# Designs tried in a protein design chat: miniprotein binders against p81326. Part 41

Target 1, 226 residues: p81326
Amino acid sequence: MLHFGGFIMEINHISKILEKEREEYIRNKVEEYLKQGFSKDDAVNKANQSWRTYIGHRIQDVIYNLLKKFLKDSGLKVTTDKALNNRNLPEELDKVKRLIAINYGEYLFLPDADVIVYKVENNDIKIIAIISVKNSFRERRFETTYWKLKLKESPVTSHIKVFLATPDKDNEISYKCPNGKPKKMRIILEYELDGIYFLKEDFEETEKAKHFGKIVEDIIEISKKL

## First folded at step 14 (miniprotein)

Design xi11
Fold by ESMFold2, look of step 17:
Formats: sequence, structure tokens, C-alpha cells
Structure xi11 (fold): chain B 226 residues (1-226), chain A 82 residues (1-82)
Amino acid sequence: as target 1 above (226 residues)
Amino acid sequence: SSELKKAKFIAKIIKDLAEELGLSDEEKLRELVQLIQWLAIMYGAEVEVEIENGKIRIVIKVGNVEIYIEIEDGKVRITVKE
């Protein structure tokens, strides 16, 4: 079991909690939609769709809160793409934003960087890693790899580690060769990214595909080598 | 308030976890305490655990709202205070 700042981190704890959150969320939403006059079947369908949207943001929040808590003693700071898109950005976060932005002529865009880990040394900011959080791979399956390739194009950003974090409940990328057939999505993601971190137990573990609990240790080690 | 609404949701999750586990032995009690601690961390909330005279007291702080969880004799009491 992984030891995470004095806690024994078991992936099943996070998954079990999210399962209970889903049950309560859906129950509350069904009740809300029934009060609005929807039929039982329509209320259930709407509640499930609402959860699909909510869970993506929830997983991002969970990862942010975990990293913020467990990286603080190592002098590492954590922010999000949401925070970087605020109108009145503090100087520190403005620098973080500029250090990960990709230039497309007249336009600057952030890579797929739901969560960003950085450090501040002698008033200089160094970006350590960005984490893309994906609940499902039905859409934009390789967007994260595109952004990794863009970051590699410049010696200024080529050091930035690009990670993918996912529960992958539908087993879309959990195994390289499910049923003996190569899974292109898993193989390409693992090849191009610096790591894939699963919020579940059932997946094929490799040097780059790991339990999510390992991410804190990996980030700390990377920060020492920069 | 938003904090109160969040705290009540967290409290309901804790109640559901306790009901599913059943507090029949020390191992399940330990598991519930661990789940409560992880739940608090997942919300970015501060959590404190104290064991006194066979009673477990847990406080989760969600901004200005506090969730008090008391566990004794296999029974769980949850109070949300603003």
C-alpha cells in the first residue's frame, strides 16, 4: 500500500467515496426534476446527464485538493486552468499562465492543463507538471498528447511533464492488449505522455501507467531533478 | 449558504458510508474513520480526529461550517453547525 504523508492511500477509498457521492447526487437531482414537473423517466435521464457533466469537474477538484495537501511540505504549489482564466490574476499566477501558454501568432492558448504543479525559487517560477483529468475517452481522446507534442517543440517548455489522470471506469485505456488485440488509444497515450495515473485498481501497470497514489512521489522526485 | 449545503452533503455521504460498512468490529470502525478522513481531504477540508474514553470524535471544517461526527458503541451521530 502507498504511504501518502502519513496516510495509507488506498485507491478504493477514493472510488468508494465517489460512488456514494454519485448515488446521493443523482437522488437529489431526480427529486429536483420531479418537483419541476418532469416524468420519472425524464427526471432519471436528466439526473444521469447532469452527473456526467459534474463528475468531470469533481474529479479535477479531488486531484487538485489531494496534490495541494500532499505537495505543500515539498515547497510545491498547485493551481488550475480555471484559476488561470480569472480576470484579475495575481502576478504569480500570471507568470504561471505565461510559462505554459502556446503561441499561435496573435493568439495564446493554454495546453490541456486541468491541474498545474510549479515551484517558486528565488522569485523564479518553474513549471514541473501539468495533469489532464479525463473521466471518459469518448471525445478528444488524444488532445493531451497533442499538447505534450506542442510543449516539446520549445526548449523553454520541453521539460514540463504531462500526465493523464483518470478513473477509466469503462476500461477504455486500462489494458494495452485487451482480448489479445492492441488498444491503440492506450498504447499511444502511454508512449507520448510522461505518465498515466489511474484512480482504480483494475488496469495494466507499467513504468508509465501507475496507481494515482504514486503521483505525489513522482512529482516530488521530478522537482528535485529539474 | 454554499458552505452549509456542501457540509450537509458531506454529512449524508458519511452516514451512507457508515450504514454500508456496519460498525460491527474494530476493523470496520477503522475503515470508516479512514474514509471520513479521505472524504475531508477530497473536499479540501480540515479534519481532526480524537479518541477519548472509547468515543471517537471527528471534526471536519468546511469554511465556517463544522461537521461533528461522534462514534460510540457502534452508533454514529452527525451534527452540522454553522
Scores: ipSAE 0.771, ipTM 0.923, lowest interface PAE 0.6, mean pLDDT 87
Fold by ESMFold2, last read:
Structure xi11 (fold): chain B 226 residues (1-226), chain A 82 residues (1-82)
Amino acid sequence: as target 1 above (226 residues)
Amino acid sequence: SSELKKAKFIAKIIKDLAEELGLSDEEKLRELVQLIQWLAIMYGAEVEVEIENGKIRIVIKVGNVEIYIEIEDGKVRITVKE
């Protein structure tokens, strides 16, 4: 239960809004598919598939907008992987892109960095944190961990905090030992990453596994040490 | 066009939230106002709330498009103006 911008931030507000967005999105898509001649059952199935594709990008947008709003007064800037892939980047964003790129000989790749937090001091850019947004862990479940390890290999990027943000609706990483047995995915992600931030209430909270509302305070604290 | 489309979608979500909550008491009203503020933030839109004796007026600015929400006597009126 955290305060942001003069009102109480509860993760339930975000979840409630996203559920209403889902309902309206699906309603609109069903109508669209019915007009294309699909049966009601087919239209509903296709609308739900469309939502599953869309929600991942929507959650990233929400996180970007929240961080941008609540970090601004602390002198911190926020960008996204989508913004960094635009043609003819502004000089500032081109510098951000270069500062997080990983060198593989003749190739350069960006890590899994859906949202990037940085600051600008005397025309210098310091990357504070990158946030990987995962809606599900069915595929590429340790990709974020790999990128953290690669960033640790260089003294110029080893300071960058790597966070995972997730609704984890299917409880794939919500608990360390469900049914008394260690959940490998949760244990490894928590061990290797700098933090996991849940966009829901029901999960096992630890020093690194926290409610998403805590992320702003954590990022501000980290930025003061850099 | 994209700003107008986004504003209309936001307005529809606000209408749906108000209908689901019902404005039966002050607690429900406060929750609706908080949800409207969060909704605006989630879209990166500016939001202003004014409370005048018996009336609540909320303005959400989506670029050049404005959403006006007026709440009075348990009734919600929403208009989208470009």
Scores: ipSAE 0.792, ipTM 0.925, lowest interface PAE 0.6, mean pLDDT 88
Fold by OpenDDE base, last read:
Structure xi11 (fold): chain B 226 residues (1-226), chain A 82 residues (1-82)
Amino acid sequence: as target 1 above (226 residues)
Amino acid sequence: SSELKKAKFIAKIIKDLAEELGLSDEEKLRELVQLIQWLAIMYGAEVEVEIENGKIRIVIKVGNVEIYIEIEDGKVRITVKE
């Protein structure tokens, strides 16, 4: 049990809360769709579809909030790609944005960076890690790997750790070789990324594949080496 | 407001958690308090907890909206204030 800021990070509590959120969300959406004139069956189906979209963003927000909370005492800061998508940025965030940018010759583009962890020392910003959050691996399976490789190509960004955080509810990457068959996505993601963090208990743990509760400690350790 | 809607949603979740968990013993009360604190963190909300004389008072701040939670004698009272 990792104690962070007096809290034991229990994935069970998070899961329980998210389940209650689902129940309440579905109830509210069903009611909304019924009022719109949909049948009960259609309302339920539409509500479930809406939830699938909602939960993806919700998990990202949860991870952001968790990291923000638990890294605060270490003096580490957290932001998101969404926060960086403004024309008028505070100086600090403008610097963060520039420090994660990838060079494509005439253009600079940002990697997919759901969560960005950085520190400020003597007015200098050091990017520590980028966390990609994925709820499912149905689409863009190796996009995070692409960004890791691109970041590695520049001396400006090569030090940035790239992590994947996922609940992996469908067990798409939880095990390397279930039933003796290699899971290509798990193997490649684990090989190319700096770590995979699971918001669940049922997974194959390795040096790089860990429980999400360890991400805070790992980030803090990395930050000390920069 | 969006914040008020969020606060009401959070309040409903707390109610549902309390109903499911039950408030029959001190262990369950502690678990509920922990769940509420986690819930607040998950929403990026500030949370304050006070325990005095068997009464638990929790305040969650969701922007400009406050959720007041009082737990006493196995009962939960939730008030949302803008």
Scores: ipSAE 0.821, ipTM 0.935, lowest interface PAE 0.4, mean pLDDT 91
Fold by OpenDDE base, look of step 16:
Structure xi11 (fold): chain B 226 residues (1-226), chain A 82 residues (1-82)
Amino acid sequence: as target 1 above (226 residues)
Amino acid sequence: SSELKKAKFIAKIIKDLAEELGLSDEEKLRELVQLIQWLAIMYGAEVEVEIENGKIRIVIKVGNVEIYIEIEDGKVRITVKE
């Protein structure tokens, strides 16, 4: 149990809530598809497919909301790549966007940055961390690693910590060497990234692989050194 | 409104959680309150909890919509108000 500002973060509560959300979501979608004229079996299948897409975005939103809540008292601010995807940004967010941009010579591009943590001091913005959120590793397994390496290439962005947050429901990266066999993905991600944070209890803990509850403390500590 | 739909969805989840846990003892009540608080945080909603004389009152604010939860004598009452 991790205590943050008097609140105990229990992953079991989050998991229980998400399961109830799933049940309600599926029920509503099945009803919607039945009204559209689909068979019961087709409606259930379509609802399950819809949930698979929805849950990925939902987990990102959950993590954003958690970080926003628990970092608020420390004076740290949180935003998302979606919030930055606008032509007309407030000055603060425009600065944030520019400070995470990666140089490709003639072009600047943004890394995948599901959640961005920054601080404002004396009207200066300092980017603290980028959190990539992954529900599954079926596709783009090392994309977060690519962005971390690109951010390291510039003195403007080299200080930015890159974290991965995941429930890892399929145990793709939960253990480094299960049954004596190295898990390539876990080893590489842990080596290249600044940390991996698990929204689960059953994983191999290391210096860089931690329970998600520790991310708030780690970010606050990093922020003090910048 | 989108906020009203969201609030109704949250209210339904709370109802389901209450039904599953039961409201028979203090431990279950505490767990339910904690779950409601986490649920609110997960949706980026503000939550206020008041406990007085064995009655629990919770208010969740989802934009301009409020969810009122009252727990007393083993019963839960949920009201959504715009």
Scores: ipSAE 0.833, ipTM 0.938, lowest interface PAE 0.4, mean pLDDT 92
Fold by ESMFold2, last read:
Structure xi11 (fold): chain B 226 residues (1-226), chain A 82 residues (1-82)
Amino acid sequence: as target 1 above (226 residues)
Amino acid sequence: SSELKKAKFIAKIIKDLAEELGLSDEEKLRELVQLIQWLAIMYGAEVEVEIENGKIRIVIKVGNVEIYIEIEDGKVRITVKE
């Protein structure tokens, strides 16, 4: 188990690994598309498109695996919206699902919650946080803030912290006022969410906008107060 | 097969990291070991590291598939075993 300060150093390791994964992934996909009869230029373009889709799922998996690993010794459990959508849920996960669902009269929907952190104490389940993972902000830029606002509307869900985790490689929300102009996405996301955690070094750090390595310490601290 | 394909991909990433980093000194070697450990964690895989008599042996368990990494004298040997 690494010390929490080690997470800051470890973000560099994660980034190095993901770049190597990208290189190998693209090489494999280019080879695959060439075998399908595409030109070299077309194969490269299709491989890059494939990577953009893959990296989104990959980052979600990375965050899940990291949180599961580093929260384990604190008695905290981690699941995903994918796991909660299985048809035959174990009782524990069915309870987790019901505890984060938003009521819309005749309908119940799960918030945008790629990763869910919870604890179990004497068959009592307490949801600690949900983490939305965004690789880019081209679509549904404020959906996460909508879900935070909906969770605040009920006393049974108002305690749930809503975090955004992102590599933000294109610097869409890395700074509040790039070139002197307020960046609406960064300002609103930071205002409404409980935290933004960056999977990179180059961003404007604030009380709510932090290196991803801080997320474990923050979640553990929150869990002690619930 | 899915576990085997994932293990082979991980092994290739390790080879690429080792080549890029270069094992010219102890600092670079230490960084490679840390990268291998992080890579295993990022895949939810178990990892064990043993350092003995100037040899570094790392085992990554991807389900029932194991990746054996031996590092000695600046050389890396990687074996994937089902």
Scores: ipSAE 0.792, ipTM 0.926, lowest interface PAE 0.7, mean pLDDT 88
Fold by ESMFold2, fold request of step 18:
Structure xi11 (fold): chain B 226 residues (1-226), chain A 82 residues (1-82)
Amino acid sequence: as target 1 above (226 residues)
Amino acid sequence: SSELKKAKFIAKIIKDLAEELGLSDEEKLRELVQLIQWLAIMYGAEVEVEIENGKIRIVIKVGNVEIYIEIEDGKVRITVKE
């Protein structure tokens, strides 16, 4: 685990597993809906809709579990937006929450930060990166970009890397110029964010648009500079 | 019970992966083992792999539920124990 050069090849394993999870999930849901009296066509449609909601949360869980596993030996800790929104926060997580919150006068809000990576050194907490997980770009397309720009405005948060992780199965941002014209979403997201990490093989790779397998190595290198 | 349901789902995915790969050679066997390890990581589950006398034994711990996978002679046996 000290060497990260082969991590991209293992992203194919994650993709294969998620496809098998999809197949079994949909089969189980179709059976449930058929037992409820829905027609076959309606059961399939409902199962696919259920999967679209499920996969977004599932990918967030995958990213959390993977980062927690592979960052542990580097002294890096991982938490989630859900954990930070609990009313009963441990002191350490309360500090994490304060360190990523954005001030709007008398109001304080958390950015879109599905997964947060931080470290604890000398009783101080340093936020390394936040990862926004998006399955689809049908709505809130540039929300992550907005939060990056807000984090840049303060010396307390300006160092925080803001990443986007996505399977992008519908190819909404996979290529910069898919039909000879610049794809606005891809161009702006790549320009403004610190990185886009794809949970698939078929996309236009650049210095900022990478296979998801690179994210662990990137985070570790960033943490060494802080 | 929730852990048992998750463990059974994981076990089904392992069976599906093994069936699709077809354990006809060492390369595919190695790929299955890697897929099982990644599957465990993706669920935040502990995983151990042992090779003993030509048998591959894998244990995945899903909370208090354990999934035992034994691979021998191209055959996969999966047992879920609570």
Scores: ipSAE 0.785, ipTM 0.922, lowest interface PAE 0.6, mean pLDDT 87

Design xi11
Fold by ESMFold2, look of step 14:
Structure xi11 (fold): chain B 226 residues (1-226), chain A 82 residues (1-82)
Amino acid sequence: as target 1 above (226 residues)
Amino acid sequence: SSELKKAKFIAKIIKDLAEELGLSDEEKLRELVQLIQWLAIMYGAEVEVEIENGKIRIVIKVGNVEIYIEIEDGKVRITVKE
């Protein structure tokens, strides 16, 4: 049983809600595509493809809202990559953006960071962690590890924890040695990242691969060390 | 209007959850209240729950739009108000 503030977090509650959202989303999208003149078969296929994109953004929003809610009383602040891409950034967020940027000579780029946790301490902003949200590992398999390695190259960013959050419905990284064969993606991701947090119950749990419900406690503990 | 569309979507999900659970006993009522609270948190919405004399009143605030949920005698009434 995991605890989130005054609520008992169970993956079953989040999963049940997301399934109801899927049903309603797909129904609405099928209706939309039928109005555009697509056949029923094409509309259903397009709706399912649209859901796969939507669920990625939706899980990012869920993670942002959960962390914002449950980290607030610990003095920790949360933002998103999307918020940092806005033209009219408040000074605080502009500083967050600059503190995670990677130098490539005459160019500066942001790592692919979906959710960012930071605090303000001694008139400084300290970046605690970034969370990358992945629904599928069919492409960009090791992007998150690349950004972790780049952040490690500078003493000003080397402290930033890099986490991966995933439902991993297709079991692409859920187990280290499925059928007795090492799964390269799971092994490398777990080795290089600071943590992998699963939005499901059925996976091989380790010190770094955990249920998502542990992420709040882990972030708070890390922030106390910085 | 974007907040109104979101609130109506949330209300539909609550209605669907209530129908699936079947509000036949106290445990099912408690589970529905928990699901509503998690749903609100998942949308970054504030939620207030008040239980008095067997009547449950829940208010979810989605920006300027409010969702009122009343549960009494196993019946659920949902109102979305701007």
Scores: ipSAE 0.764, ipTM 0.918, lowest interface PAE 0.7, mean pLDDT 87
Fold by OpenDDE base, fold request of step 18:
Structure xi11 (fold): chain B 226 residues (1-226), chain A 82 residues (1-82)
Amino acid sequence: as target 1 above (226 residues)
Amino acid sequence: SSELKKAKFIAKIIKDLAEELGLSDEEKLRELVQLIQWLAIMYGAEVEVEIENGKIRIVIKVGNVEIYIEIEDGKVRITVKE
């Protein structure tokens, strides 16, 4: 268990907190919708729908904040695709943005990069890792894989590690062969990506599929080799 | 303010965690402190913990808003200050 500053990253604590956040969020939204004149049942349904949208962004923010906190002492920096989606970027972020760009001939496009980890050494920026955060795999199942493959095609970006972080609440990719049936998505994602990190305890652990608590250590180790 | 709203939300979560966990023993108290620290980190907030003579004081900074948490004699007091 990685002790960062005396904190054991207990995914259980994160999960417990997120559950309490859900409960409080739902309560607040139900109250809001009741005040708007909705029935109790409608209010609950709307609140749950709102939560589904909210939690996707929330998990991204959580992961961002965790990485930002625990990588700080290692001199590593963290940003997001949202932060890069600006016309007026600080020089550092503009460089980061350019260093993750994928060439399509006449055009450059950015990969989906929920979280970007980089280091600055002597005014040189090195991109270490991109973390894609997925709450569900119903849509764009292999998008992260696509971006990993595209990043590998250029010597400028080929070194960038691409990780997937997920709570995988519906156990879509938690196991490779549940009940003897191969989960295509898990197998492909694990094969193509540099790692999958689970924000849960109940999953099939492999060399590439790990508990989210290990991501900080892994990133730090990668950063030392760059 | 959005920060105040966020701080109040966090404060409520802390209260709920404290109520659920209870403060009957030192182990539970330590767990609560850990949960509060994790909660702060998850929100990108700064957190300070002070332990003095069985009294725990925690300050969470959410932007310009501060959450003060005092734990003493099995009681939790939470104050949000803008």
Scores: ipSAE 0.822, ipTM 0.935, lowest interface PAE 0.4, mean pLDDT 91
Fold by ESMFold2, fold request of step 18:
Structure xi11 (fold): chain B 226 residues (1-226), chain A 82 residues (1-82)
Amino acid sequence: as target 1 above (226 residues)
Amino acid sequence: SSELKKAKFIAKIIKDLAEELGLSDEEKLRELVQLIQWLAIMYGAEVEVEIENGKIRIVIKVGNVEIYIEIEDGKVRITVKE
């Protein structure tokens, strides 16, 4: 049973679990670095840096697992860019890969599509949405918008919804006008993308900027129109 | 194996959650079970919960590795079996 109130409680559960994972991860890493001869201060700094890299991949995995579980009963399938880059690609996933590839003359590249949602009807595959997962906006701030614009250039891919999912712990895009000044990154991302889904409670909610728990309902609604 | 390392990490998180919550009443017990279920979902692991005469048994399958969680009388026992 999914409800807005239920998603608030589930975000709290996810956040609590991730905090425990962080504590244990850092504990393990500090121990490893101390054994390697680093000082306590250096070991802690290195462990925190390691966590920042790890948490990005971890959040992507969490989103994949959640979507896969909660979209299954609606006949929607979920895959990842990692799965699409495997050497022994099943025919279904090979079709998914070809349906999102972008042509650059002599080269074909996949967009930044951490998680891909699609459906299969009568052996035909229809791509519904691509989710880009960003933990930090220090680098590649507008990469997701670039890929949305490229997908719009072809009638084959122009229907594909492009979403951004983020915890945004540092409030880099959580508010449109913090302290009365427009935040360029939030405004452009919200304008160009089909949606931004926050893995936290405190952010400025709009028609396109929503709690992550809403993403399942939104994807299902979109899939019914295709 | 990587599955075994992942299962041991998950088991440690469950132990830490149980310790922090303190299993003093039914509400805290229910919250722990919910957290364990969400933890399994977050790892894409199958989870089954069985409640029998005040004893709670939970099995999480991490590939070929199974995590057995048994909760009885405010005590948590966790076993990782390959």
Scores: ipSAE 0.786, ipTM 0.929, lowest interface PAE 0.6, mean pLDDT 88
Fold by ESMFold2, fold request of step 18:
Parts: structure tokens; sequence; C-alpha cells
Structure xi11 (fold): chain B 226 residues (1-226), chain A 82 residues (1-82)
């Protein structure tokens, strides 16, 4: 129910807020490190390192909270892999967990899914999509594509859409190479995944590579086909 | 206290946003209210906005902790209450 132009405005608000969060976070961490006896230069470097670790988890939380808020009126529910790894799950979440698990013989594993969207219909649960949140592609760059391929191998999970959401601040997949060719990582991710949603304004747009604001409309449309 | 620490951080962000914007006109005031609402959504917090007699009152609920924001005549007052 978000417009493309409307979501661009929403991303601007989110970006502005995250920048203020960064400034205050770093300010607080610098003061903390100064109290511990570090020099100004060391305190700043350590604070920036701390932020790089923190922002990854923060972006996941933001995406979860946004989807939960904006999908609720469409009857869609949202959970996380963190919530599904709890020992004492409510029955509903236990069913969600079992519906995305992948069988490896003696072992049963959840795909790496930061956010899971599902619906409840006639006491049955249908998994709609999983969203993998990546802030950097330096490590485990193709993990999301592996899980998409595994989910496609079983008829009970093959319908599940696998999306990637990323700020891509280091521009690892946003732009073409100087020679006009898309980067290899971008080519593979776009080919294998059901969509890539960017948490920034500028990037090479395609049918599958869109502004994050389109994800709500896309998920709702997919849910109506199930 | 985790909720209280989070609420105090949110309150500080609101103060910083208000200072950067400068509440000199209606457009900037509208922008601040939108930012506060988005900030609450980004934390999964409930937010209510009431506009009455030239005063804007916003309540953000972070679990059991409440953030009260009052905006009047270009002044922002923020109270965090557990």
Amino acid sequence: as target 1 above (226 residues)
Amino acid sequence: SSELKKAKFIAKIIKDLAEELGLSDEEKLRELVQLIQWLAIMYGAEVEVEIENGKIRIVIKVGNVEIYIEIEDGKVRITVKE
C-alpha cells in the first residue's frame, strides 16, 4: 500500500533517523572509551568499529518492525529466525518453524532467514516469504542463494519467496562495472533470488532490484496467489 | 531498564532532530512529527499524536516506559516516565 514516491520519502526519513542514531551512538561510545582511559583517536576508532557491528542488528530490527506494522492490516504475520530458535514456542510459531525447516537426514536446520512472513488461513499456516538482511557482502556473500536453492528442492517449500534486503552502503551490488557490465555478485544474486530490495535511493534498478518500499506491495500480491 | 535505556536514547534522538530542523515554520514542524512517528515505528513502539489548541502532544510507548513529547510555540519538551 506504499507508493514508489511515497516510500522514497519514507526511506529519507529512515535514513535521517539512522544517521542521528549513529551520531548519538558514536558520541556515547567515545565518552565511554575516554572514561576507560583511551586517547581521543583510539576512542573514535573503537566507537566507529562498535557502530559497524551494531548497525547490522539495528537494520534487521528496523525491517522487522516496518514489515510487522505495514503488513498487519493485510492479515499477514511476521516473525524472525531469532524468535523461532526459542525452546518454548507457541504452537503457531512452532508450525512456522517446521514449515521452513530443511531436512539433512538426522538433522533439521532452518534456512538463514532474518525475517519470515506468513499467513494463517483456516487454521493452516502458509509461508509467504523470507527476507535475508545483508549489510555487507564481504563474508557469506552467496548464503542467501544457497537457501533459495534448498527451499526449491522440496515441494512443501518451493513456493516460498526469498528476498534480499540491503542498504549496500559499500556499493558492492548497486552499480555496474565501468565497462557497463553488472558485477558478478549482482548477476548471481538477481538471477537466483526472487527479489533484491535496496534501503537506499541510488542503485541500478531492474524488475527484481527495487526500492525497499515496494516489498510490502509485492508480499501482499504474492500472498493473494497462495 | 533496557526499555528505559532505549526510551532515553529515543528521547535524545528526538531532541537532536528538533535542534537540526529548527522549528521555524509549519513545514519543519510537520517534518519533525513525521520523523518522530517513523522513529517509533522503527523501534516497534506505539505512538499517538494529539493536536489541541496549538499544542502537539506525542506519546511513544516503549514496553512499559512512556515518552511524552510536547511541542508548543517552537519549544520541545520531552519527559521519560517508567
Scores: ipSAE 0.770, ipTM 0.919, lowest interface PAE 0.6, mean pLDDT 87
Fold by OpenDDE base, last read:
Structure xi11 (fold): chain B 226 residues (1-226), chain A 82 residues (1-82)
Amino acid sequence: as target 1 above (226 residues)
Amino acid sequence: SSELKKAKFIAKIIKDLAEELGLSDEEKLRELVQLIQWLAIMYGAEVEVEIENGKIRIVIKVGNVEIYIEIEDGKVRITVKE
C-alpha cells in the first residue's frame, strides 16, 4: 500500500466515486435529453451511451491526475499526447514530443500515449514511461503492444517503459488461464508490455500484472535507474 | 463557466456520498473526508482540510471556483463560490 502523503491509494474509494459520478452523470443527461423532447426510455438509453464514451476519457483523466499528484514530490513530470498535439509547444514539451517520436522513414509519428512520465535533469529530458489507458479491449486490442515494439526499435526510445492501465470490468485480461484456457490477450499484453496495472482487486497478480496502486512506486524506481 | 459546471458537479457527488455514508459516527466522517480528498485529486483539484473543535472545513479549488464544505453536528453544508 503506497502511502503517499498519508493517503493509501484505495481503489475502493476511486470506484465508489466513479459510481457516484455515473449516477449523477446519467441523471443529468437524462434530464437534458428529456428537455430535448426524447422519451424517457430513449433518454435513458442515450444517457448510458453517452456515459460509455465519457467514462473512457474520465478514467484517462483520473489516472493522469493521480500520477501528476503522486509523482510530484519525486520531481517527475506528467503530460499527455493531447497536450503534445499543439503547434506551439513550450520548449520542454517540444523536447518530450521529439523524444517519444517513432521513425517511419519519411515521417515521424507519436505512439498512443495517454500519459507520459518524464524527468528533467540539467535541462535534459528523459522519458521514463508511457501509460496507455484502456477501459475496454473490444477494439485495438494490441495497439499498445505495437507501440511498445516500435519504441524498442530505436536506441532513442528503447528505454521507455510502456504500461497499460485498465479497470478491466469485463475480465478480458484479469486472468491468464481461467478454467485452464489461455487468454491470448492477457498473455500477449503481459509478455510484450513492461507492466499491466489494474484498477480493480479481482485479478491474477504476477510480476508484471499489478494493482494500479503500485504504478507510482514502479515509475519512481525506474526513474532512479535512468 | 466550464469550471463552475465542474465544481457544481463535484459538489453534488459530495452531497450524494455524504447522504449514502451518513454522518452518524467518527469513522464515517473520516471516510467521507477521505473520499472528498480522493475526489479532489481525481479532478486535479487542490484540497485543504481543517479540523477544529469538531467542525470539519474542506475547501476544494477547481480553477477559480471554490467548493466549501462544512461538516458539523452530523450535517454537511456545501457552498460553491466563483
Scores: ipSAE 0.822, ipTM 0.935, lowest interface PAE 0.4, mean pLDDT 92
Fold by OpenDDE base, last read:
Structure xi11 (fold): chain B 226 residues (1-226), chain A 82 residues (1-82)
Amino acid sequence: as target 1 above (226 residues)
Amino acid sequence: SSELKKAKFIAKIIKDLAEELGLSDEEKLRELVQLIQWLAIMYGAEVEVEIENGKIRIVIKVGNVEIYIEIEDGKVRITVKE
C-alpha cells in the first residue's frame, strides 16, 4: 500500500469508481440513442462501443490526474501530448515539446506521449519520463518500444525514461510464461521499456513490471538523479 | 456548461456509490469518503472534507462548479452549484 499525500492508492477503489462511471455512461448513452430513434438492442450495442472508446481516454486522464496530484509536492510537473498540440504554447510547454522531439533528418516528430513528466530547475527544463497508456494491445503492440529506442538514439533524449501503464484487462501482458509458453509481447515490452505499471492486482511482478502505485516513487527517484 | 455536466455526472456517481455501500456504520462512512476523494482526484478536482459532530461535509470543485455533499444520520444530500 503506497501512501501518497495521506491516500492509500487502492486500485480497488479506482476500479469500483470506473465501474460506476461505466454504468452511468451506458445509461446516458442508451437514452441518447433511443431518442435518436434506435432500437433498444442497437442503442445498447452502440453505447457499449462508445464506452470502449471513451474508457481508453478516461484511463489516460485518470493517470494524468493521479500523477499530477502525487508528484506536485516533489516539484515535478506533468503535461500531455494533447496539451502540446496547440499552436500557441506557453514558453515552458514549447520547450518541453522540443525536448521530446525525435530527429528524422529533415523533420522532427514527437513520440506517442500520453503523459510527460518534467522538472524545471533554474529556468532549465529536464524531461524525466514519458508514460504511454494502453488499454489493449490489439493494435500497435510495439509502438511504445519503437519510441523508446528512437529516444535512446539521441544524447538529447537518451535519458528519458519510457513507461507503459495498462490495466491489461485481457491478460495480454500480465504474465511472462503462462502455461509454460512465453508471451512475446510481455517479454519484449519488459526488456525494451524502462518499466511496465499495471492498474490491476493479478499480474507477474518483476523488477520492471510493477503495480501502478510504484510509478510515483520511481519517477521521483529518477528525478533526483537528473 | 461542460463543467456543469461533468459535475452532475460526478454527483450521480457519488449518489450511486452511497446507495450501494449504505451508510449503516462508521466504516462504511469512511469508505464512502475515501471513494469520493478518489473520485475527485481522478477528475482532477479539488476536494475538501470536514467532519464535525457526526456530520460529514464534502466540497468538490470542478472548475467553477461546486458539488456539496452532506452526510448526516445515514442520509446523503448532494447539491450542485454553478
Scores: ipSAE 0.821, ipTM 0.935, lowest interface PAE 0.4, mean pLDDT 92

